Miniprotein binders against q53ft3. Designs and how they scored, part 29

Target 1, 195 residues: q53ft3
Amino acid sequence: MFGCLVAGRLVQTAAQQVAEDKFVFDLPDYESINHVVVFMLGTIPFPEGMGGSVYFSYPDSNGMPVWQLLGFVTNGKPSAIFKISGLKSGEGSQHPFGAMNIVRTPSVAQIGISVELLDSMAQQTPVGNAAVSSVDSFTQFTQKMLDNFYNFASSFAVSQAQMTPSPSEMFIPANVVLKWYENFQRRLAQNPLFW

## First folded at step 21 (miniprotein)

Design Ya8
Fold by ESMFold2, look of step 21:
Structure Ya8 (fold): chain B 195 residues (1-195), chain A 107 residues (1-107)
Amino acid sequence: as target 1 above (195 residues)
Amino acid sequence: SPESYKKAKEYAERAKRYALFAQKYAELLAREAIKNNDPEKYEEALELFREAAELYKEAAELFEKAAELYEKGDKEEAEKLMEEAEKYKEEARELFYEALRLYEKLR
């Protein structure tokens, strides 16, 4: 349902579904991470009237998890970029992940996504300084994200000589991915706020 | 005990959320089937979401009844209802995950 991207790392597309309405990505070596992108893959949308509350969890000095609300993703805004470097020293907040066991590995953090009613999400306030509003920071992170996506998608490329009949499967020619990458970069360079 | 009452109420609320979630996916698939003029494509996943929603609703009702019995001090009957509610919840969960798996393949 969801993807999670950190600059300089492979995109994660296989969240652990820890409850019917809760999804988790592990972030090893979280102290080296400054920004994270959470996005919808497009495989399964939210039902009407629902969306996702996005949380960041990291262990404190005692190894106990600290959870903070970063923000939201919805069908209408299916991706978001969050700055998490300042949050690693922040205080916890109320969160819906209380049924999980305590993680004992201090270098691993988590991104949690809780599917909730939009009305319930409207009553929640993200922690401060999580949203990315700087165009320079956004552009730099976005470029790294685009490079990572291109490398990921290109790993599935198949030449015409390597194709086998698979009528239930769809393939993406590698040049389509490159064209998308180049067009997006051009639009971003011309107007960083075109989105 | 007060903790048993609290547990039953918490489980009832979780089951209600899961019932609503499953029902909303059933509604989504029903709308997609209409938009695509292809009800047979979505039929199996749609019915599994509906069945999951009904089983979650049954579990929620049993958890609520168990909470009322704990409040009355009827611990033995309350625990019987808790066990039955848990069975319904786990069955609903299996159907819900299968429905999601089928829906993902359809897209």
Scores: ipSAE 0.675, ipTM 0.872, lowest interface PAE 1.2, mean pLDDT 80
Fold by ESMFold2, fold request of step 22:
Structure Ya8 (fold): chain B 195 residues (1-195), chain A 107 residues (1-107)
Amino acid sequence: as target 1 above (195 residues)
Amino acid sequence: SPESYKKAKEYAERAKRYALFAQKYAELLAREAIKNNDPEKYEEALELFREAAELYKEAAELFEKAAELYEKGDKEEAEKLMEEAEKYKEEARELFYEALRLYEKLR
């Protein structure tokens, strides 16, 4: 249903569904993370009248989870960028993930997404400055995401000589990935909001 | 006890939310079936969402009854209802997750 992206890391597309209406992504080495993107994959939409509240969780000094509301995603706004660097020292807020059996090791943070009625979401207040909505920030993030995708996809590229040993495998020629990368960069430069 | 009462009320509210969630997906699939003029494609997932919604509602009613019994101090009967409600909830969950898996494949 959801994807989670951190610059310099592989995109996560397989959230742990910890309840019917709760989804979680693990973020190891969370101290090095400044921004995350949460987005709808497009596979399953929210039902009409519902959306997703997005939370960030990190262990406190005693190892207990501390959850903070970052913001929202909806069918009408299916992606959002959140700044989390300042939140690791903040106090928690009320959250819907209490009493859940979410297994976590120390030093691993989490992104939680709670599916809720839009009316309920309208009454919630995210922690200050968590949402990042400036065009410059989005463009910078998107450039880093494209670099990450190019590096990721290129790691699966094979030379022409390597293609014959495993004829049943599917391959992506590196020049196809480069062309996609160049085209995406051009589109983004023309309109940072083309998405 | 007060803690047992609060737990039963919380579980009732969760089950109500899950019933509504399943119902809203059933409504979404019904609209997609009409829009695409292909009701057979969506029928299995749609019925699983509807069935899950009904079972979540049954669980919610049993959790509410258990909360009333805890409040009156009839702990033994309340615990029996809690166990039965959990059984309905788990069955509903299995149907709900299967419905989601089928829906994802349709798209």
Scores: ipSAE 0.681, ipTM 0.874, lowest interface PAE 1.2, mean pLDDT 79
Fold by ESMFold2, fold request of step 24:
Structure Ya8 (fold): chain B 195 residues (1-195), chain A 107 residues (1-107)
Amino acid sequence: as target 1 above (195 residues)
Amino acid sequence: SPESYKKAKEYAERAKRYALFAQKYAELLAREAIKNNDPEKYEEALELFREAAELYKEAAELFEKAAELYEKGDKEEAEKLMEEAEKYKEEARELFYEALRLYEKLR
C-alpha cells in the first residue's frame, strides 16, 4: 500500500503490516537519515473518508521506543517529505502503536503509518518542522537523489579499452551521465519547480 | 478483574474499527463496480469485504458482552465469549486480507 524512501537508499515497498490498519518500515542506521519520503504506491487507495497518520519512532537512551507524529498522507496528498534529523531527541507524541507487539532490532528506528478517519486525523498535531514542503528543502532532497544516481551509475563505468562489444548489451558513456547531472543541477538551481 | 474488563473493551473497540474499515472498502468497490459498469469484476472482493465487516461486527458484540460479564463477576462465561470473539475476529482477518489481495489484482 505504501512506500518509504531515504536518499541514498533503495526504496522500500514492502511495509510490515502489523495490524489491519497499521504499517511499519524499519530505518536502520537512522542517525544518518535527515529526510524520509512516505508515499502511496497506488496499488490500494484509502477508502473514502480515511487517510494515514505517519509516525517516526526511535529508541531513547534506555532503548525504549519514542513515537512522534510527522504528518499525514491521503488520497489527495499521496506523498510527503518529512525531516527527521531534529526529532532524534524530541518528546513523544500520543500514538496508536504502543499496544502492539512490533518486532524491532535495537537501535533501529521505524516509520509507522496508521489508517484512520480523516475527522480523527484533523484533531492531531504533528511535531514542529517535520513536514517539509519548502522549496529549499525540496532542493536539498533532490540534490541528494541526483548525487546518489550519479554515484551509482558511475560505479558501473568502464574505460573504452575495457568495453566488450555485445549484441545483447547496451552501454551509456559515463560522460553522458555527468552532463545530464550538471544540466539538471543548473536547471534545479534556477527553478526548483521546473519538473 | 479490572484488567480483564479493560482488555475486553479494547478488543471490542479494535473490532469496531476493523468492521468500519472493511465496510468502507466494500463501499469503495461497489462504487468502482458502478463507475466501470463491471459488477462481475469486483464481485468476489466486494463479497469478502462485506463478510469480513459482518464478522468483525459480531466479534465486537461478543467482546462487549464479555466486558459486561466481567463487570458482573461471571469470569468463566466471559472468557468463553472472549475466545469465541477471537475466532470470529481471526476469520474476519483472513477474509479481509484475501479481499485486499484480490482488490490489488483488479487494479
Scores: ipSAE 0.698, ipTM 0.880, lowest interface PAE 1.1, mean pLDDT 80
Fold by ESMFold2, fold request of step 24:
Structure Ya8 (fold): chain B 195 residues (1-195), chain A 107 residues (1-107)
Amino acid sequence: as target 1 above (195 residues)
Amino acid sequence: SPESYKKAKEYAERAKRYALFAQKYAELLAREAIKNNDPEKYEEALELFREAAELYKEAAELFEKAAELYEKGDKEEAEKLMEEAEKYKEEARELFYEALRLYEKLR
């Protein structure tokens, strides 16, 4: 139903469903993570009138989970970027995960998604500075991901003079990839919501 | 005991939420079946969501009755209702998860 993305890591698309209405992603080595993207895969929507409250959990010094409300995802806003670097020393908040048996190692944080009625979600208050609701933060994260992909692909570039015969291989001119990424970046800078 | 009463009430509220959640998915699939003019495609998942919703409702009622019995001090009967409610809940859960798996494959 949901995906979870951290820059520099493989996307997670297989949340642990710990209850009918509760989903969890593990975040190993969480102290190195500054931002996380939570999004709907598009395979199963929320029913009408429902959405998801997104929480971040990390172990305290005693290994006990500390849960904080980051924000929300809905059918109308199916993705959100959350800054979590400042939350690792914050106080816990009210949350729906407290009595559940969630298997966890001491160095692993979690993202929790609780499916709830929209009316109930409207009464909740996220932790300050957690939700990145501005397009600047989304644009910055997306730009870093695009730069990383382009640098990776371009590191394999060779000139035609340096190529060896390889009749079974298919090639794409490097300039095509560059033009595509330049066009995407231009569109994103002019209208961050064009996608 | 106060702990047993609280547990029964909590389980009742959870079952009510799950019943509503399953019911709303059944409504969603019914609308999709009409929109796509393909009721046979969605029928199995839709019926599983409906059945799960009814079983969750039954579990919720039994959990509420168990809470009332714990409050009256009738621990033995309350525990029997808790066990029966848990059976309904687990059956509903299996149907709900199967309905979700079928729905995901349809998409």
Scores: ipSAE 0.644, ipTM 0.865, lowest interface PAE 1.3, mean pLDDT 80
Fold by ESMFold2, fold request of step 22:
Structure Ya8 (fold): chain B 195 residues (1-195), chain A 107 residues (1-107)
Amino acid sequence: as target 1 above (195 residues)
Amino acid sequence: SPESYKKAKEYAERAKRYALFAQKYAELLAREAIKNNDPEKYEEALELFREAAELYKEAAELFEKAAELYEKGDKEEAEKLMEEAEKYKEEARELFYEALRLYEKLR
């Protein structure tokens, strides 16, 4: 149902479903993580009138989980970026994971997602400074996609001397890809939502 | 005991949440079946969500009755209801997870 992405790591798409309405991702080496992206895969939507409350959990000095509400995801806002670097010593939040048996390594943090009624979620207050601007998250995602495409396409570049005739195939000059890359970057800086 | 009463109340509220969740998925699939004019495609998953919702509701009712019996001091009957409610809850869970698996395949 959900994905979890940390910059520089493989995306996690296989949440542990620990209850009918609760999902968990493990975050190893969580001390080095500044931001986490939580998003809906698009495989199963929330039912009408429901959404997901997103929590961050880290072990306290006794190895016991401390849960903090980061924010929300919904069908209408299916992804969010949360800053967690400042939360690893904060106070806990009210949370719905206390009645569950979660298999967990004590030194590993977790992202928890609880499916709830939108009306119930509206009464909850995330911890301060966890939410990141939607414009910033969109821009960050877009820039990563842009870099990924350019690096991929560039890895296939050949010089004229290395080129072999392939009359059944079409070719694109490398400078066309570079021009597109540069133009896209400029437009993104001008208006992050242009595409 | 006071702890038994609290446990029964907690389990009742949990089962009520699961009943609502299953019911909301059943409503979603019913709307998708109508919108796509394809009731056959969704029928199995829809019926499993509906059955799960009903079984969760029965479990919730039994947990509430058990809580009332604990408050009255009828521990033996309360414990019997708790065990019966757990059986309904576990059956509902199996149906709910199967319904989710079928729904995911439809997507």
Scores: ipSAE 0.672, ipTM 0.867, lowest interface PAE 1.2, mean pLDDT 81
Fold by OpenDDE base, fold request of step 24:
Structure Ya8 (fold): chain B 195 residues (1-195), chain A 107 residues (1-107)
Amino acid sequence: as target 1 above (195 residues)
Amino acid sequence: SPESYKKAKEYAERAKRYALFAQKYAELLAREAIKNNDPEKYEEALELFREAAELYKEAAELFEKAAELYEKGDKEEAEKLMEEAEKYKEEARELFYEALRLYEKLR
């Protein structure tokens, strides 16, 4: 029913179904993970009026599991990206997974999916910054990419006085790069999917 | 004991959730069958979900009764109901998983 993807790792398509309405993925070496993608396989949909609450569990300093609500998946939103790298200092939330015997390997975290009524899900509040809105993550990535490019390009900026005649090379004025950057940012702000 | 009461109530709530979940799948299959104009396609899986739902409901009722008995201090009778409820829950679970497997295969 569900899949889990971590960049640089094999996709997981076999969740452990720990109960009729609960699925779990193990995430070894979770400290190296920045983002997790949870998605529906398309084999079995949610029933009408139901969806999945997605939780992250990691061991605290005492080895006890800390569960946090990351967000949701539904038939209408069958995939979601979650940032988990910043969650280490978070307080535990109420979760439906009870005392699961998390294998006491301090390096293993879990993704839990609980199938619930949509009305019940609407009353739940995900932890802040976990739900990378596709738009926000894309905007942030794009902004970082733009900043990186601008910084990179600017590092090669030379004054006209510093220019040595190199007939084999084309030079782009720094102001052109800046104008491009400003225009791109404006377009991105208007429509993140303009490109 | 208060702990036994709490446990019985938790089991009752869980069984109620599973009953609803099974019922929702039965409804889903019924709708898909109508949409596809193939009433026989999911008939077996649908019946399994319905049966599972009924068994979960019975389990839930028995767990609730057990909780009431624990509250009254009738531990022995409560434990008998817990055991009976557990049997219904396990039977329901088997049917539920079989229904899911069948549905996945037929889809």
Scores: ipSAE 0.747, ipTM 0.899, lowest interface PAE 0.6, mean pLDDT 88

Design Z12
Fold by ESMFold2, look of step 21:
Structure Z12 (fold): chain B 195 residues (1-195), chain A 83 residues (1-83)
Amino acid sequence: as target 1 above (195 residues)
Amino acid sequence: SPIQEEFEKLMERAEWHFEWAERYYEWGDKEYALLYFEFAARVFRKAAQLAKKNNDPESYKEAIEYAEEAQKYAEEIQKELEK
């Protein structure tokens, strides 16, 4: 029914179903995670008038779970990105998972999805710090792409003393790549959609 | 009074949804903007129902007007998504 994706990791599609209407994904090494994508797989829609409340849980200093409402997924919004980097400290939200026996590995965070009536979901207020702008997500991806290109190109740099003559092959001075990288970053910071 | 406190909490919750709906619309997330305007309308109507039960026509009018505004935005966005 649901999938969970973290950048740089394989997608999870096999949620632990802890009740008829409750699903959980484990997030190992959660301290390194800044964003999570929660989405519907597309083969089992929510029943009419229902949707999913999405929660993030992390262990506090005593190892006790703290649950926070990230937001929602519905048939009309079947995929959402949530920021969790600012949520690994703070007060918990009211949540529907407290009475269940959920298998928990120490030091592992969790994403919980509770299938509920839309009327019930409307009474809930997500933490505001989990909201993600589409522009912010595009900027983050673009920055990673820039870093990847620069690191890749730079790994082939050689000094003039290391070069052998190769008249059929073209070469680019390393400082040209660096100047391009710096110029692109500046323009992206001014206008994420400049290109 | 307890009833006035409940009314004010409902209005505050609905306003939270309304403001986030506007934020998501500004960000280009029309699906979330629609959802949050619909949630705001639902909670404003719940507040209106409480005011009506308490024979408070001024609070009823306030809540229903906000509910109708939220619903209008939701309907406009729904049409945009259907294009």
Scores: ipSAE 0.671, ipTM 0.887, lowest interface PAE 1.2, mean pLDDT 82
Fold by OpenDDE base, fold request of step 22:
Structure Z12 (fold): chain B 195 residues (1-195), chain A 83 residues (1-83)
Amino acid sequence: as target 1 above (195 residues)
Amino acid sequence: SPIQEEFEKLMERAEWHFEWAERYYEWGDKEYALLYFEFAARVFRKAAQLAKKNNDPESYKEAIEYAEEAQKYAEEIQKELEK
């Protein structure tokens, strides 16, 4: 039902379902994570009148989990970006995940999603410092991804004289990639949500 | 009174939702703005119901007025999203 994305890491689409209405993603090396994207996979919508409360948990100095409500996802808002880098010193909040005996290594945090009634969600107050401008965050994320891709692709660039003949393989001219990159950047700058 | 304290807590929570709704709207996140205005409206209505049960017509009126305002903004945003 849910996916979790951390920049520079593989997309997680297999949450651990810890209850009928509760899903958990593990975030190894969480201290290096600035932002997390939580999104619905689009396979199963929330039932009418329901949404998801998104929680972050990290181990405190004693190894005890500290849970914080980040925000919400709904059918109307199927994805959200949260800043978690500033939450490491936050106070714990009430959470529905109980004493999950999740074998926690000190370096592993968790994203928990609880499927709840919208009325119940309305009674909760997320931590304010987890909120981000989606437009700004998406722009930054996209730019970083574009740069990463361009750098990666460019690292394989060779001259035609250096190419090993491989008739079965398709090759893309580097100038095409550059042109695409420039055009995409221009469009992104004009409208971060152009697609 | 405990009821008055609960009312104030609800009003504070609803106001929090309302303020964040405005912020999300300013950020261009209309979907979240909508959600939080809806939350604000819901919580204000709960506060109103509590005031009504407590026979406090002034608090009831206040909460209802805020609920209506939040609902109005939610409806406006919803219309924007449908265009």
Scores: ipSAE 0.662, ipTM 0.887, lowest interface PAE 0.7, mean pLDDT 87
Fold by ESMFold2, fold request of step 22:
Structure Z12 (fold): chain B 195 residues (1-195), chain A 83 residues (1-83)
Amino acid sequence: as target 1 above (195 residues)
Amino acid sequence: SPIQEEFEKLMERAEWHFEWAERYYEWGDKEYALLYFEFAARVFRKAAQLAKKNNDPESYKEAIEYAEEAQKYAEEIQKELEK
């Protein structure tokens, strides 16, 4: 029903179901994590009038879980990015997860998803510092990948005078890569999600 | 007054959602903007019902006007998403 993604790690698609309406992902080595993406797999939508409240839990200095509401996922907002780096010493909030159903380990955090009525979700207030401008983050990430690719490709550039014969190899003129780079940059600025 | 305190808490919660809906809209996250405007409208209407039960027509009018504003923005964003 749900997936959880951290940059540089394998995506998790097999949540631990701790109740009929509650799902958990473990986040080992959570102190190195800055952002988490929570998304619906698309195979099982929320029932009509329902959605998911998304929580972050980390152990305090005594090993007791501290829970914070990150935000929501719904059929109309099936994926979201949350910032967790600023939450690891924050104040806990009221939450629907019971301590008895969740394995607590001092070095492991958790992402919890509670399936709830939209009316109940509306009464909840997420922590504001978990909010992420997903367009700005997406644009910055995409620009970095674009620059990295162009710098890599251009490092192999040779002039006609530098070429050795290699009839079984295929070659791409350097100006094709430059024109692609310039076109991609222009399109990205107009619509960051065009690709 | 406990009822006035509850009304003010509901209005603050709804305003919190409304402001975040505006921020998400400015960021281009229309799906979250829609969700948060809808949440704001729900909470403003809850505040209005409390004011109605307390026979407070000025607070009722205030809450309903904000609820209708939030609903209007939600409807406009829904149309943008369906295009």
Scores: ipSAE 0.698, ipTM 0.889, lowest interface PAE 1.0, mean pLDDT 81
Fold by OpenDDE base, fold request of step 22:
Structure Z12 (fold): chain B 195 residues (1-195), chain A 83 residues (1-83)
Amino acid sequence: as target 1 above (195 residues)
Amino acid sequence: SPIQEEFEKLMERAEWHFEWAERYYEWGDKEYALLYFEFAARVFRKAAQLAKKNNDPESYKEAIEYAEEAQKYAEEIQKELEK
């Protein structure tokens, strides 16, 4: 139902479902993360009148989770970007995830999504420091993501002479990937919301 | 009074939503602006109902006026998104 994306990292599409209406993503090495994108996979929409409250949890100095409400996702806003780099010193807020005895590795944070009524969501106030301009943040995020993808893909590039025959596989020329990358960057620079 | 305190808390929350709605709109995030104006309207209406129950017509009027304003902005943004 949900995905989580950190720039330069693999997309996470397999949330841990901790309850019927609650989903959790682990974020290892969270201290290096500036922004997180939470998005709907598009497989299952929210029921009418419902959305998702998005929470961030990090371990404090004692290893206890500190939860903060980042914001919301809905059918009308199926993806959102949050800044989490400034939240490491924040005070905890009320959250619906209970005392999850997650033996947390000190370096692992969590993104929690709670499916709730819009009326209930309206009664909540996200932390202001998590909000970002979608245009500015998305541009930065996307650039890092694209760079990561290009670097990853290019690391596997081989010449035809170096290719091992694999008749069951389809191959894409590296130049196609580069062209796509350049075009995507150009479009992103022109309109960060072009898709 | 406890009722007045609750009313003020609702008004503050609704105002928070309203302000962020404006900010998101300025940032070009119309979907989030819409969501937060809708939230503002909902919470202002809740405040209005509380004022009504408390026989406070002045507070009721104030909350309703803000709710209507928030709703108006939400409707305008909705129309923009449908184009």
Scores: ipSAE 0.670, ipTM 0.891, lowest interface PAE 0.7, mean pLDDT 88
Fold by ESMFold2, fold request of step 22:
Structure Z12 (fold): chain B 195 residues (1-195), chain A 83 residues (1-83)
Amino acid sequence: as target 1 above (195 residues)
Amino acid sequence: SPIQEEFEKLMERAEWHFEWAERYYEWGDKEYALLYFEFAARVFRKAAQLAKKNNDPESYKEAIEYAEEAQKYAEEIQKELEK
């Protein structure tokens, strides 16, 4: 349902599902990470009236997780870039993950996504220093690339009924990712500023 | 009082969303601007409902006026996105 991208690292597209409505990505060596991108793969949209609250978790000096709300993703905002470099010594925020990340090494952080009602999400206040200005041309390029990927991939999504007898899951054929890469690369070669 | 403290927290939360919606709009992120104006409107309406339940018409009026303002901005941005 979700992907997570850090510059210079392989994209993660296989979140750990720790509850029916909760998904987690591990971020090893989190001290070296400045920005993280969270996006919907395009396989399954949020149900009507729901969205995703996105959290960042890092271990405190005692190894206990400190969770901070970064912001949101929704069907209307399916991808977002968050700055985490300034958060590694901040205070925790209210979060729905409880003690899920109790046993963790000191150098590994997590991105958590909680699928919630929009009314519940509205009652939450993200940390303001995670917000990224669209004036930053790299941020704008990255956002447009993610929007392009999401829209392309979601046009090929198929149900489990078309692939297996489990109809509640959506799948993307493996060649869709390659096709997206080739298309984006071709467009960049034609116009490096097409974003 | 506990009720007044809850009302004030709701108004502050809604204002936080409203101000970030304005920032995102200025930054050109219309999708987030829309989301945050809609969130602000939801929280202002929750504050208004609390004021109405507590028979506080002055607080109700204040919260509803802010909710309507946030909703108007959201509607304008939605129209821009649909264009």
Scores: ipSAE 0.706, ipTM 0.897, lowest interface PAE 1.0, mean pLDDT 80
Fold by OpenDDE base, fold request of step 22:
Structure Z12 (fold): chain B 195 residues (1-195), chain A 83 residues (1-83)
Amino acid sequence: as target 1 above (195 residues)
Amino acid sequence: SPIQEEFEKLMERAEWHFEWAERYYEWGDKEYALLYFEFAARVFRKAAQLAKKNNDPESYKEAIEYAEEAQKYAEEIQKELEK
């Protein structure tokens, strides 16, 4: 029903279902994570009048979980991005995830999704510092990705004099890559969601 | 009074939702803006009902007016999303 994405990691689509209405993703090495994307897989919608409350938990110094409400997902908002990097020192809140006998390694955090009535969700207040501008975040991420790719590709640039014949391979002029990069940046600046 | 305190807490929560709805709208996240305006409306209505039960017509009126405002914004955003 749900997926979880951390940048640079494999997408998680198999949540641990801890109850009929509760799902948990493990986040190993959580201290290196800045943002998490939670999304519906699109296979099963929420029932009418229901949505999902999204929680983050990390182990405290005693290994006890500290839970915080990040926000919500619904049929109308099937995906959301949350910043968790600033939460690792936050105060705990009430959560619907009881004493889960999950032997946690100290380096593993969790994302919990609780399927709840919208009326119940409305009675909750997420932590404010978990909210992000999706457009800004996407733009920044895309720009970093583009820069990374350009830097990577350009590191392999050679002059014709340095080229060794490889009949089985196709070669692209570096200027083509640069032109692509510049064009993509322009399009991104005009409309971050141009695709 | 405990009832007044509860009313104020509900109003504060609803206002929180309302403010975040506005913020999400400004960020271009219309779906979240819609959700939070709907939440605001729900909680304001709950506050209104509490005021009504407490025979406080002024608080009732205030909460209802805010609920209607939140609902109006939600409906407007819903229409925008359907275009």
Scores: ipSAE 0.672, ipTM 0.890, lowest interface PAE 0.7, mean pLDDT 88

